# VHH binders against Chlorophyllide a oxygenase, chloroplastic (CAO), part 3

Target 1, 101 residues: Chlorophyllide a oxygenase, chloroplastic (CAO), of Arabidopsis thaliana (Mouse-ear cress) (q9mba1r221to321)
Amino acid sequence: WYPVAFTADLKHDTMVPIECFEQPWVIFRGEDGKPGCVRNTCAHRACPLDLGTVNEGRIQCPYHGWEYSTDGECKKMPSTKLLKVKIKSLPCLEQEGMIWI

## First folded at step 20 (VHH)

Design x1 (from w4 with S31R S54E)
Fold by ESMFold2, look of step 20:
Structure x1 (fold): chain B 101 residues (1-101), chain A 122 residues (1-122)
Amino acid sequence: as target 1 above (101 residues)
Amino acid sequence: EVQLVESGGGLVKPGGSLRLSCAASGFTFSRYAMAWFRQAPGKEREFVSAITGEGDTVYADSVKGRFTISRDNAKNSLYLQMNSLRAEDTAVYYCAAQYEYIYFRWDDYDYWGQGTLVTVSS
């Protein structure tokens, strides 16, 4: 496990971008309030997700509005039929005032 | 043991057609998303097309309208019909599999075939 953020920095509408394992990741809170970690790259156009928003436990890409849950599943594709698409996620937990991956 | 075996590659002139096949074994084929990637010399593996177990398809912009992905769940086989081939389509084509979901990055697929070479030249 690696500690990557403080609990106080991760609110329900914010995100914490990090660099780990030579890849960009972003941490945000899901609908259950628990943290999740997904690759910081939208599946559609490789747009960094940290340029978007977090609403109701889903991170939304600013380019075309694709939304992802904390397990990386794409939950909304505003302009097309929703397909079974995912981006990579990492295990993530919150303990001792910190977020770990 | 999971196995993916591609076939159907070869030499073809620009404007021609080829049909690639991928025979799959060792997993419940209908539960997996299947994808084609390609790799030209000196480049990273590039997404070409994918199909869910339910038959929904996605294509890279560079091949849309020219390539058709399909699957036959009864034969555990994945296909890529490649029409109107161009020199830029020259690459080794790979079959890949991942449980349930399509991923657009090559490094998110668990299972890979050995590749089949497609050469488009005069």
Scores: ipSAE 0.511, ipTM 0.798, lowest interface PAE 1.3, mean pLDDT 88
Fold by OpenDDE, last read:
Order: C-alpha cells, then sequence, then structure tokens
Structure x1 (fold): chain B 101 residues (1-101), chain A 122 residues (1-122)
C-alpha cells in the first residue's frame, strides 16, 4: 500500500488525479463514501475523466456523459444501450488521513 | 491451460471479404467477453470489436457496418466477418478474452492468441 492523496482533498464531489505505474488514474468517492481508484481514461473516447464531475458516487465523463463506479464498471451510456464495460480499477482504502492504493 | 488460436487470415484484394475464427479452450467460454484487436505495422494495437457473453456487441467506428462479430458457445468459437476490406485494415488480428466485461484496452484482457495476419492489397 502506498499513500497517494490526502483525505482532506477528497470530498464527495471532488476528484484527485494521480500518476501511478506510469499510467493516469483518478480517485473519487463512491456512493458509500469510500474512495475508489480507476483509470483516468474514459472507455468511450479516451477522454480524461478528471475533467468531468462526480455525481452520486459515480465519475462522469464530460465528453459524452459515460459514468463509472469506483470498481470501474460503466453504469451509464447516454444515447446508447448499456453494455457490460469496465475500466481498470485499483484497490483503494482510506486510513490515517490518507488515501492508499 | 487456456488457449486462444486465431485462424482465417490471408491476402485479399480491396473490397474483398475474409472470416476470422478464434478457437478457445481451457475456460468457461460462455462467461467471457470476447474481443478482436488488431495491430498494423508501426502502429499500436487497437480495439476492433467485442461481444459479451449475453451477445451484446460493440464496434470501433472504423469497422462499423463492415465487420460483424459473433460467437458460438457450443463450439467455443469467436468469429469476425470482415467485408468491404480496405488497405488500412491490414494488420495482425488478435483474439482476446476477459471475464464478464468488455475492455477497450488490449492489456486489460487476461487471455490472448498468437494472432493471424490479414493483408489487404491490390
Amino acid sequence: as target 1 above (101 residues)
Amino acid sequence: EVQLVESGGGLVKPGGSLRLSCAASGFTFSRYAMAWFRQAPGKEREFVSAITGEGDTVYADSVKGRFTISRDNAKNSLYLQMNSLRAEDTAVYYCAAQYEYIYFRWDDYDYWGQGTLVTVSS
């Protein structure tokens, strides 16, 4: 486990983009308030997700509105049939004022 | 042991058709999302098409309307019907498998084949 962000920086409606393993990731809080870490790249058109918003525990791509849960599962595909699609996620936990992955 | 073996590649003229097959073994095929990727010379491996265990399909914009992905769970086989082939379709085509979900990145799939070469040339 590695600390990558401060709890204070991760509010219910904020995101923390990070670089880890030479790849972009983004941390946000899920519906249950627990932090999650997913690839900072939308599966649809590779748009950075940290440019979007956090809505009710899901991160929303600003480009076409695709939404992802903290486990990387796509929960919404506007104007298309919802498919079983995921982006990569990393185990994430919150302890001692820090977010760990 | 998990195996994915592609076949059906070859040389075709522009406008021609080709059907690729992928024979799978060593896992519960029907529970896996299956995908085709391709890698052209000097380019990165790119998503072509995928099909879920439930039969839902998705296509890259570049192949939509020309390619058709399908599966036969009884035969543990994945197919890619390629019509109206273009020179830019020239690539090594790879079969990939991932449990339950479709990914659009090659390296997020757990299993892959050796690939089969498709050359479209006049």
Scores: ipSAE 0.777, ipTM 0.893, lowest interface PAE 0.5, mean pLDDT 96
Fold by ESMFold2, fold request of step 21:
Structure x1 (fold): chain B 101 residues (1-101), chain A 122 residues (1-122)
Amino acid sequence: as target 1 above (101 residues)
Amino acid sequence: EVQLVESGGGLVKPGGSLRLSCAASGFTFSRYAMAWFRQAPGKEREFVSAITGEGDTVYADSVKGRFTISRDNAKNSLYLQMNSLRAEDTAVYYCAAQYEYIYFRWDDYDYWGQGTLVTVSS
């Protein structure tokens, strides 16, 4: 496990971008308030997700509005039929005032 | 043991067509998303097309309208019909599999074939 952020840095509607394991990631809180970690790249057009928004536990890509839950599953595709699409997620936990992946 | 075996590659002139096949074994084919990736020399492996177990399809913008992905779950086979081929389609084409969901990055797929070469030349 690696500590990558302080709990105080992660609010309900914000994101913490990080680089770890030679890849870009972004940390945000899910609907249950728990942190999740997904690759910081929207599946649709490779846009960095940390340029988007977090609302009600979903991170939304700014380019075409695809939304992802903390497990990486795409939950909304505004312009098309929703397909079974995921982006990579990592195990993520919050303990001792820190976020770990 | 999981196996994916591609076939159907070859030489073709611009504007021509090829049909690639991928024979799958060692897993419940209908439960897996299947994808085609390609890699030209000196370039990164890039997404071409994918299809869910239910038959929903996705295409890279560069191939949309020219390529058609399909699958036959009874034959454990994946296909790529490639029409209106261009020189820039020249690459080794790979069949890939991942449980349930489509991913657009090659390194998120668990199973891979060895590839089949497609050359489009004038």
Scores: ipSAE 0.501, ipTM 0.801, lowest interface PAE 1.5, mean pLDDT 88
Fold by ESMFold2, last read:
Structure x1 (fold): chain B 101 residues (1-101), chain A 122 residues (1-122)
Amino acid sequence: as target 1 above (101 residues)
Amino acid sequence: EVQLVESGGGLVKPGGSLRLSCAASGFTFSRYAMAWFRQAPGKEREFVSAITGEGDTVYADSVKGRFTISRDNAKNSLYLQMNSLRAEDTAVYYCAAQYEYIYFRWDDYDYWGQGTLVTVSS
């Protein structure tokens, strides 16, 4: 496990971009309030997700509005039929005032 | 032991067609999303097309309307029909598998074949 952020820095509508394992990741809180960690790249167009928004536990890519839950599953594709699509996620734990991956 | 074995590659003139096959074994084929990737010399593997266990398909913009992905779950086989081939389609084509969901990045797939070469040249 690696500590990558403080609990106090992760609000319900914010995101914390990090670089770990030679890849960009972003941390945000899910619908249940628990933190999650997904690759900081929208599946559709490779746009960085940290340029978007977090609303009610989903991170939304600014380019085409695809939304992802904390496990990486795409939950909304505004202009097309929703398909079984995911982006990579990492295990994420909140403990002792910190976020760990 | 999981195995994916591609076949059907070859040399074809521009405008021609090829049909690629991928024979799968060692896992429950119908539970896996299957994908085709390709790699031209000096380039990273690029997404071509994918299909869920339920038969829903996606295509890269560069191949839409020309390529058709399909699967036969009874035969544990994945196919790619490639029509109207162009020189830029020249690459080694790889079959890939991942449980349940489609990923667009090559490094998110667990299982890979060894590839089959497709050359499109006059």
Scores: ipSAE 0.482, ipTM 0.792, lowest interface PAE 1.5, mean pLDDT 88
Fold by OpenDDE, fold request of step 21:
Formats: structure tokens, C-alpha cells, sequence
Structure x1 (fold): chain B 101 residues (1-101), chain A 122 residues (1-122)
């Protein structure tokens, strides 16, 4: 486990982009308030997700509105039939004022 | 042991057609999303198409209208019908499998084959 962000920087409607394992990731809080860490690249057109918003525990891509939960599952595809699609997620926990992955 | 074995690759003229097959074994095929990726020389492996266990399909923009992905769960087989082939379709084509969900990155799939070469040349 490695500390990668401060709890204080991770509000319910904010996100923290990080670089880890030579790949871009983004941390945000799910509907249950627990932190999640997913790839910072939308599965649709590779848009950085940290450019979007966190809505009701899901991160939304600003390009076409695809939404992802903290486990990386795509929950919304506004302009197409919802398919079983995921982006990679990392185990994430909050402890001692820090977010760990 | 999980195995994915591609076949059907070869040399074809521009405008021609090929049908790739992938024979799967060692896992519950019907519960897995299956995908085709391809890698041209000097390039990264790129997404071509995928199909869920339920039969929902998705395609890269570069192959839409020309390629068709399908599966036969009774035969544990995945197919890629490639029509109107172009020189830029030249690549090694790989079959990939992942439990339940489609991914668009190659390295997010746990299982893959050794690939079959497709060459489109006049």
C-alpha cells in the first residue's frame, strides 16, 4: 500500500488525478463515500476523466457523458445502449488521513 | 488450462474478405466477453471489436461497416468476418477473453491467443 492523496483533498464532488505505475489514474468517492481509483481514460474516446465531474458517486466524462463507478464499471452511455464495459480499477482505501492504493 | 487459438489469417488483395476464428477452451465461454485486437508492425495493439456473452457488439470506428464479430457458445468459438479489406488492416490479429466485461485496452484482458497474421497487399 502506498499513500497517494490526502483525505482532505477528496471531497464527495472532487477528484484527484495521479500518476502511478507509469499510468494515469483518478481517485474519487463512490456513492457510499468510499474512495475508488480508476484509469484516468474514458473507454469511449480516451478522454481524461479528471476533466469531467463527480456526480452521485460516479465520474462522468465531459466528452460524451459516459459514467463510471469506483470499480470501473460503466454505468451510463447516453447515446447508445448500455453495454457491459469496464475500465481498470485499483484497490483503494482511506486510513490515517490518507488515500492508499 | 485456458487456451485461445486463432486461425484464418493469410494474404488477401485490397477489397477482399477473410474470416478469422478463435477456438476457446479451459473456461466457461458463454460467461466471457470476447474481443479481437490487432497489432501492426511498430504500433501498439489496438481494439478492433468485442462481443459480450449476451451477444452485444462494439466496433472500432476504423472497421465499422466492414467487420462483423460473432460467437457460437455451443462451439466455444469466436469469429471475425472481415470485408472490404484495406492495406491498413494488415496486422497480427489476436483473440482475447475477459470475464463478463468488455475492455478496450489489450493489457486488461487476462487471456489471449498467439495471433494470426493478416496481410492485405496488391
Amino acid sequence: as target 1 above (101 residues)
Amino acid sequence: EVQLVESGGGLVKPGGSLRLSCAASGFTFSRYAMAWFRQAPGKEREFVSAITGEGDTVYADSVKGRFTISRDNAKNSLYLQMNSLRAEDTAVYYCAAQYEYIYFRWDDYDYWGQGTLVTVSS
Scores: ipSAE 0.777, ipTM 0.891, lowest interface PAE 0.5, mean pLDDT 96
Fold by ESMFold2, last read:
Structure x1 (fold): chain B 101 residues (1-101), chain A 122 residues (1-122)
Amino acid sequence: as target 1 above (101 residues)
Amino acid sequence: EVQLVESGGGLVKPGGSLRLSCAASGFTFSRYAMAWFRQAPGKEREFVSAITGEGDTVYADSVKGRFTISRDNAKNSLYLQMNSLRAEDTAVYYCAAQYEYIYFRWDDYDYWGQGTLVTVSS
């Protein structure tokens, strides 16, 4: 496990971008309040997700509004039929005032 | 044992057509998303097209309108119809599989074929 962020920095509507394992990731809180870690790249146009928003446990890409849950599943595609699309996620836990991956 | 075997590659002139096939075995084909990737010399594998077990399709912008992905779940087979071929389509084409969901990155797919070469040249 690697500690990558402080619990206090991760609020319900914020995100923490990190670089780890030679790839960009972003940490945000799901609907259950637990942190999740997904690749910081929207599947649609490779837009960094940390340029978007977090609302009610989903991170939304600013480009075309695709939304992802903390397990990486795309939950909404505003302009098209929702398809079974995922982005990579990492195990993520919150302990000792820190976020770990 | 999971196997993916591509076929149908060859030499074709610009503007021509070619149909690729991928025969799958060793897993429940209808439960897997299937994808085509391609790799030109000196380049990273790039996404071409994918299809869910339910038949929903996505395409890279560079091939949309020219390529058609399809699957036959009864025959455990994946297809790629390639029309209006261009020199930049020259690559080794790979069949890939991942459980349930489409991913756009090659390194997120669990199973791969060995590839079939497509050359588009005058």
Scores: ipSAE 0.550, ipTM 0.821, lowest interface PAE 1.2, mean pLDDT 89
Fold by OpenDDE, fold request of step 21:
Structure x1 (fold): chain B 101 residues (1-101), chain A 122 residues (1-122)
Amino acid sequence: as target 1 above (101 residues)
Amino acid sequence: EVQLVESGGGLVKPGGSLRLSCAASGFTFSRYAMAWFRQAPGKEREFVSAITGEGDTVYADSVKGRFTISRDNAKNSLYLQMNSLRAEDTAVYYCAAQYEYIYFRWDDYDYWGQGTLVTVSS
């Protein structure tokens, strides 16, 4: 475990993009208020998710509106049937004023 | 040990057809999402198609209407019917497996086969 962001920078409607393991990731708060860390690329067209918004605990891609929960599960696919799709997630916890992965 | 073995690749003319197979072992096949990826020389490995354990399917835009993915859980087998083949379909085709969920990135799958070569040429 190592700290990657400050708790103060992670509000319910904000996100923190980071680079870890030579890959892009993004941190945001889920519906339960707990932080999650998922790949910073939408499964649909590889658009950076940090360019979008956090809505009710889900991160939304600004391109086509696909939404993901903190475990990386896709919760919304506009204009198509919802499939069991995920993007990768990393273990994430909040402690001592910091977000850790 | 998990094993995925592709077969069915070969040389075919443009407009022709091939059927790829993937034999799976070492895991509960019906609980895994299965996918086909392909990699052409000098290019990145790209998503082709995937199918959930429940039989829901998804395709890359480049193969929609031409390719059909299917599975036989009783035989632990995955298939890819490729029709109306084009020169740009030339690649090594890989079978991939992931627990429950489909991923669209190759490196997000835990299990994969050795690949089978498909060459489309006049």
Scores: ipSAE 0.764, ipTM 0.886, lowest interface PAE 0.5, mean pLDDT 95
Fold by ESMFold2, last read:
Structure x1 (fold): chain B 101 residues (1-101), chain A 122 residues (1-122)
Amino acid sequence: as target 1 above (101 residues)
Amino acid sequence: EVQLVESGGGLVKPGGSLRLSCAASGFTFSRYAMAWFRQAPGKEREFVSAITGEGDTVYADSVKGRFTISRDNAKNSLYLQMNSLRAEDTAVYYCAAQYEYIYFRWDDYDYWGQGTLVTVSS
């Protein structure tokens, strides 16, 4: 496990971009309040997700509005039929005032 | 033992057509998303197209309107119909499989074939 962020820095509408395992990741809170970690790259246009927003536990890409839950599943595709698309996610644990991956 | 075996590659003239096949075994084919990737000399593997177990499709912008992905779950087979071929389509084409969901990155797919070469030249 690697400690990568402080619990206090992760609020319901914020995100924490990190680099670990030679890849960009972003941490945000899901609808249940638990942290999640997904690759910091939207599936649609490879746009960094940390340039977007977190709304009601989903991170939204700014380019075309695709939204992802903390397990990486795409939950909304505003301009097209929703398809079974995912981005990579990592296990994420909140303990001792820190967030671990 | 999971196996993916591509076939149908070859030499075609620009503007021509070619149909690729991928025979799958060793898993419940209808439960897997299937994808085609390609790798041109000196380049990294790039996404071409994918199809869910339910038949929903997605295409890279560079091939949309020219390539058609399809699957036959009864035959455990994946297909790629390639029309209006161009020199820049020259590559080794790979089929790939991942449980349930489409991913756009090659390194998120668990199973791979060995590839079939497509050469587009006059």
Scores: ipSAE 0.527, ipTM 0.812, lowest interface PAE 1.3, mean pLDDT 88

Design x1 (from w4 with S31R S54E)
Fold by OpenDDE, last read:
Structure x1 (fold): chain B 101 residues (1-101), chain A 122 residues (1-122)
Amino acid sequence: as target 1 above (101 residues)
Amino acid sequence: EVQLVESGGGLVKPGGSLRLSCAASGFTFSRYAMAWFRQAPGKEREFVSAITGEGDTVYADSVKGRFTISRDNAKNSLYLQMNSLRAEDTAVYYCAAQYEYIYFRWDDYDYWGQGTLVTVSS
């Protein structure tokens, strides 16, 4: 486990982009308030997700509005039928004022 | 042992058709999302099409209306019908498998085959 963000910086409506394992990731809080870490790239058109918003525990891509939960599952595809699509996620926990992955 | 074996590749003229097949073994095929990727010379591997265990399909914009992905769970087989082929479709085509969900990145799939070469040339 490695500390990658401060708890204080991770509010329910904020997110923290990080670089880990030479790949871009983004940390945000899920509906249950627990932190999650997913790839910082939308599955649809590879748009960085940290450019979007966190809405009710899901990160929303600003390009076409695709939304993802903390496990990386796509929960919303506004313009198409919802498909079983995911982006990669990493185990994430909050402890001692830090977010760890 | 998991195995994916592609077949059906070959040389065709522009406007021609090919049907690729992927034979899967070593895992519960019906529970996996299956995908086709391709890699052209000097280019990165790119998403072509995918199909969920339930039969929902998605296509890259470059192949929409020309390619059709399908699966036969009873035969543990994945197919790609390629019509109206173009020179830019020339690539090694790979079959990929991932548990339950579709991914659009090659390296996010757990299993893949060795590929089959498709050459479109006049």
Scores: ipSAE 0.774, ipTM 0.890, lowest interface PAE 0.5, mean pLDDT 95
Fold by ESMFold2, fold request of step 21:
Structure x1 (fold): chain B 101 residues (1-101), chain A 122 residues (1-122)
Amino acid sequence: as target 1 above (101 residues)
Amino acid sequence: EVQLVESGGGLVKPGGSLRLSCAASGFTFSRYAMAWFRQAPGKEREFVSAITGEGDTVYADSVKGRFTISRDNAKNSLYLQMNSLRAEDTAVYYCAAQYEYIYFRWDDYDYWGQGTLVTVSS
């Protein structure tokens, strides 16, 4: 496990971009309040997700509004039929005032 | 043992067509998303197209309108119809499989074929 963020820095509507394992990731809180870690790249147009927003446990890409849950599943595709699309997620836990992946 | 075997590659002139096939075995084909990737010399593998077990499709912008992905779950086979071929389509084409969901990155797919070469030249 690697400590990558402080618990106090991760609120329900914020995100923490990180670099780990030589890949860009972003950490945000799901609907259950638990942290999740997904690749910081929207599946649609490769836009960095940390340029978007977090609302009600979903991270939204600013480009075309695709939304992802903390397990990486795409939950909304505003302009098209929702398809079974995922982005990579990592195990993520909160312990000792820190977020770990 | 999981196997994916591509076929149908070859030499074709610009504007021509080819149909690629991928024969799959060793897993429940209908439960897997299937994808085509390609790799040109000196480049990383790039996404071409994918199809879910239910038949929903996505395409890279560079091939949309020219390539058609399809699958036959009864034959455990994946296809790519490639029309209006261009020199920039020259690459080794790979089929790939991942459980249930489409991913756009090559390193998120568990199973790979060995590839079939497509050369587009006059």
Scores: ipSAE 0.534, ipTM 0.819, lowest interface PAE 1.3, mean pLDDT 89
Fold by OpenDDE, look of step 20:
Structure x1 (fold): chain B 101 residues (1-101), chain A 122 residues (1-122)
Amino acid sequence: as target 1 above (101 residues)
Amino acid sequence: EVQLVESGGGLVKPGGSLRLSCAASGFTFSRYAMAWFRQAPGKEREFVSAITGEGDTVYADSVKGRFTISRDNAKNSLYLQMNSLRAEDTAVYYCAAQYEYIYFRWDDYDYWGQGTLVTVSS
């Protein structure tokens, strides 16, 4: 575990992009308020997700509106049947004023 | 031991058809999402198609309308029917498996086959 962001910077409607393991990730709060960390790349067309919004604990891609939960599961695919699709996630916790992965 | 073994590759003329197969063993096949990827010389491995355990399918735009992915859970087999083949379809085709969910990145799949070569040429 190592700290990657401050708790104060992670509001319910904000995202914190980070670089970890030579890959882009993004941190946001889920529906339960707990932080999650997922790849900062939409599964659909590889758009950075930190360019979008956090809606009800899910991050929404600004390109086509795909939404992901903190475990990386895609929860919405507008204009198509929802498939069992994921992006990778990392374990994430909040402690001592910091977000850790 | 998990094994994925592709077959069915070969030389075909443009406009022709091929059917690839992937024989799986060593895991509960019906619980896994199965995918086809391909890699052309000098290019990155790219997503072609995937199918969930429940039979839901997804295709890359470049192969929509031409390729059909299917599976037979009783035979632990994955298939790719390729019609109207083009020169740009030339690549090594790989079978991949991931528990429950489809991923569109090749490096997010845990299990891979050795690949089968498909060459489309006049």
Scores: ipSAE 0.761, ipTM 0.888, lowest interface PAE 0.5, mean pLDDT 95
Fold by OpenDDE, last read:
Structure x1 (fold): chain B 101 residues (1-101), chain A 122 residues (1-122)
Amino acid sequence: as target 1 above (101 residues)
Amino acid sequence: EVQLVESGGGLVKPGGSLRLSCAASGFTFSRYAMAWFRQAPGKEREFVSAITGEGDTVYADSVKGRFTISRDNAKNSLYLQMNSLRAEDTAVYYCAAQYEYIYFRWDDYDYWGQGTLVTVSS
């Protein structure tokens, strides 16, 4: 486990982009308030997700509005049938004022 | 042991057709999303198409209307019907498998084959 962000920086409607393992990731809080870490690239057109918003525990891509939960599952695909699609996620936990992955 | 074995590659002329197959073993095929990726020399591996265990399909924009992905769970087989082939379709085509969900990045799939070469040339 590695500390990658401060708890204080992770509000219900904020995101923390990070780089780890030579890849871009983004941390945000899910509906249950727990932090999650997913790849910072939308599965649809590879748009950075940290450019979007966090709404009700899901991160929304600003390009076409695809939404992802903290486990990387796509929960919403506007204007198309919802498919079983995921982006990569990393185990994430919050302890001692820090977010760890 | 998981195995994915592609076949059906070859040389075709532009406008021609080709059907790729992928024989899967070593895992519960029906529970996996299956995908085709391709890689041309000097290029990055790119998503071509995928199909869920339930039969939902998705295609890259570059192949929509020309390629059709399908699966036969009884035969543990994945297929890619390629019509109206173009020179830019020339690549090694790979079969990939991932539990339940489709991914659009090659390196997010757990299993893949060795690939089959498709050459489209006059």
Scores: ipSAE 0.771, ipTM 0.889, lowest interface PAE 0.5, mean pLDDT 95

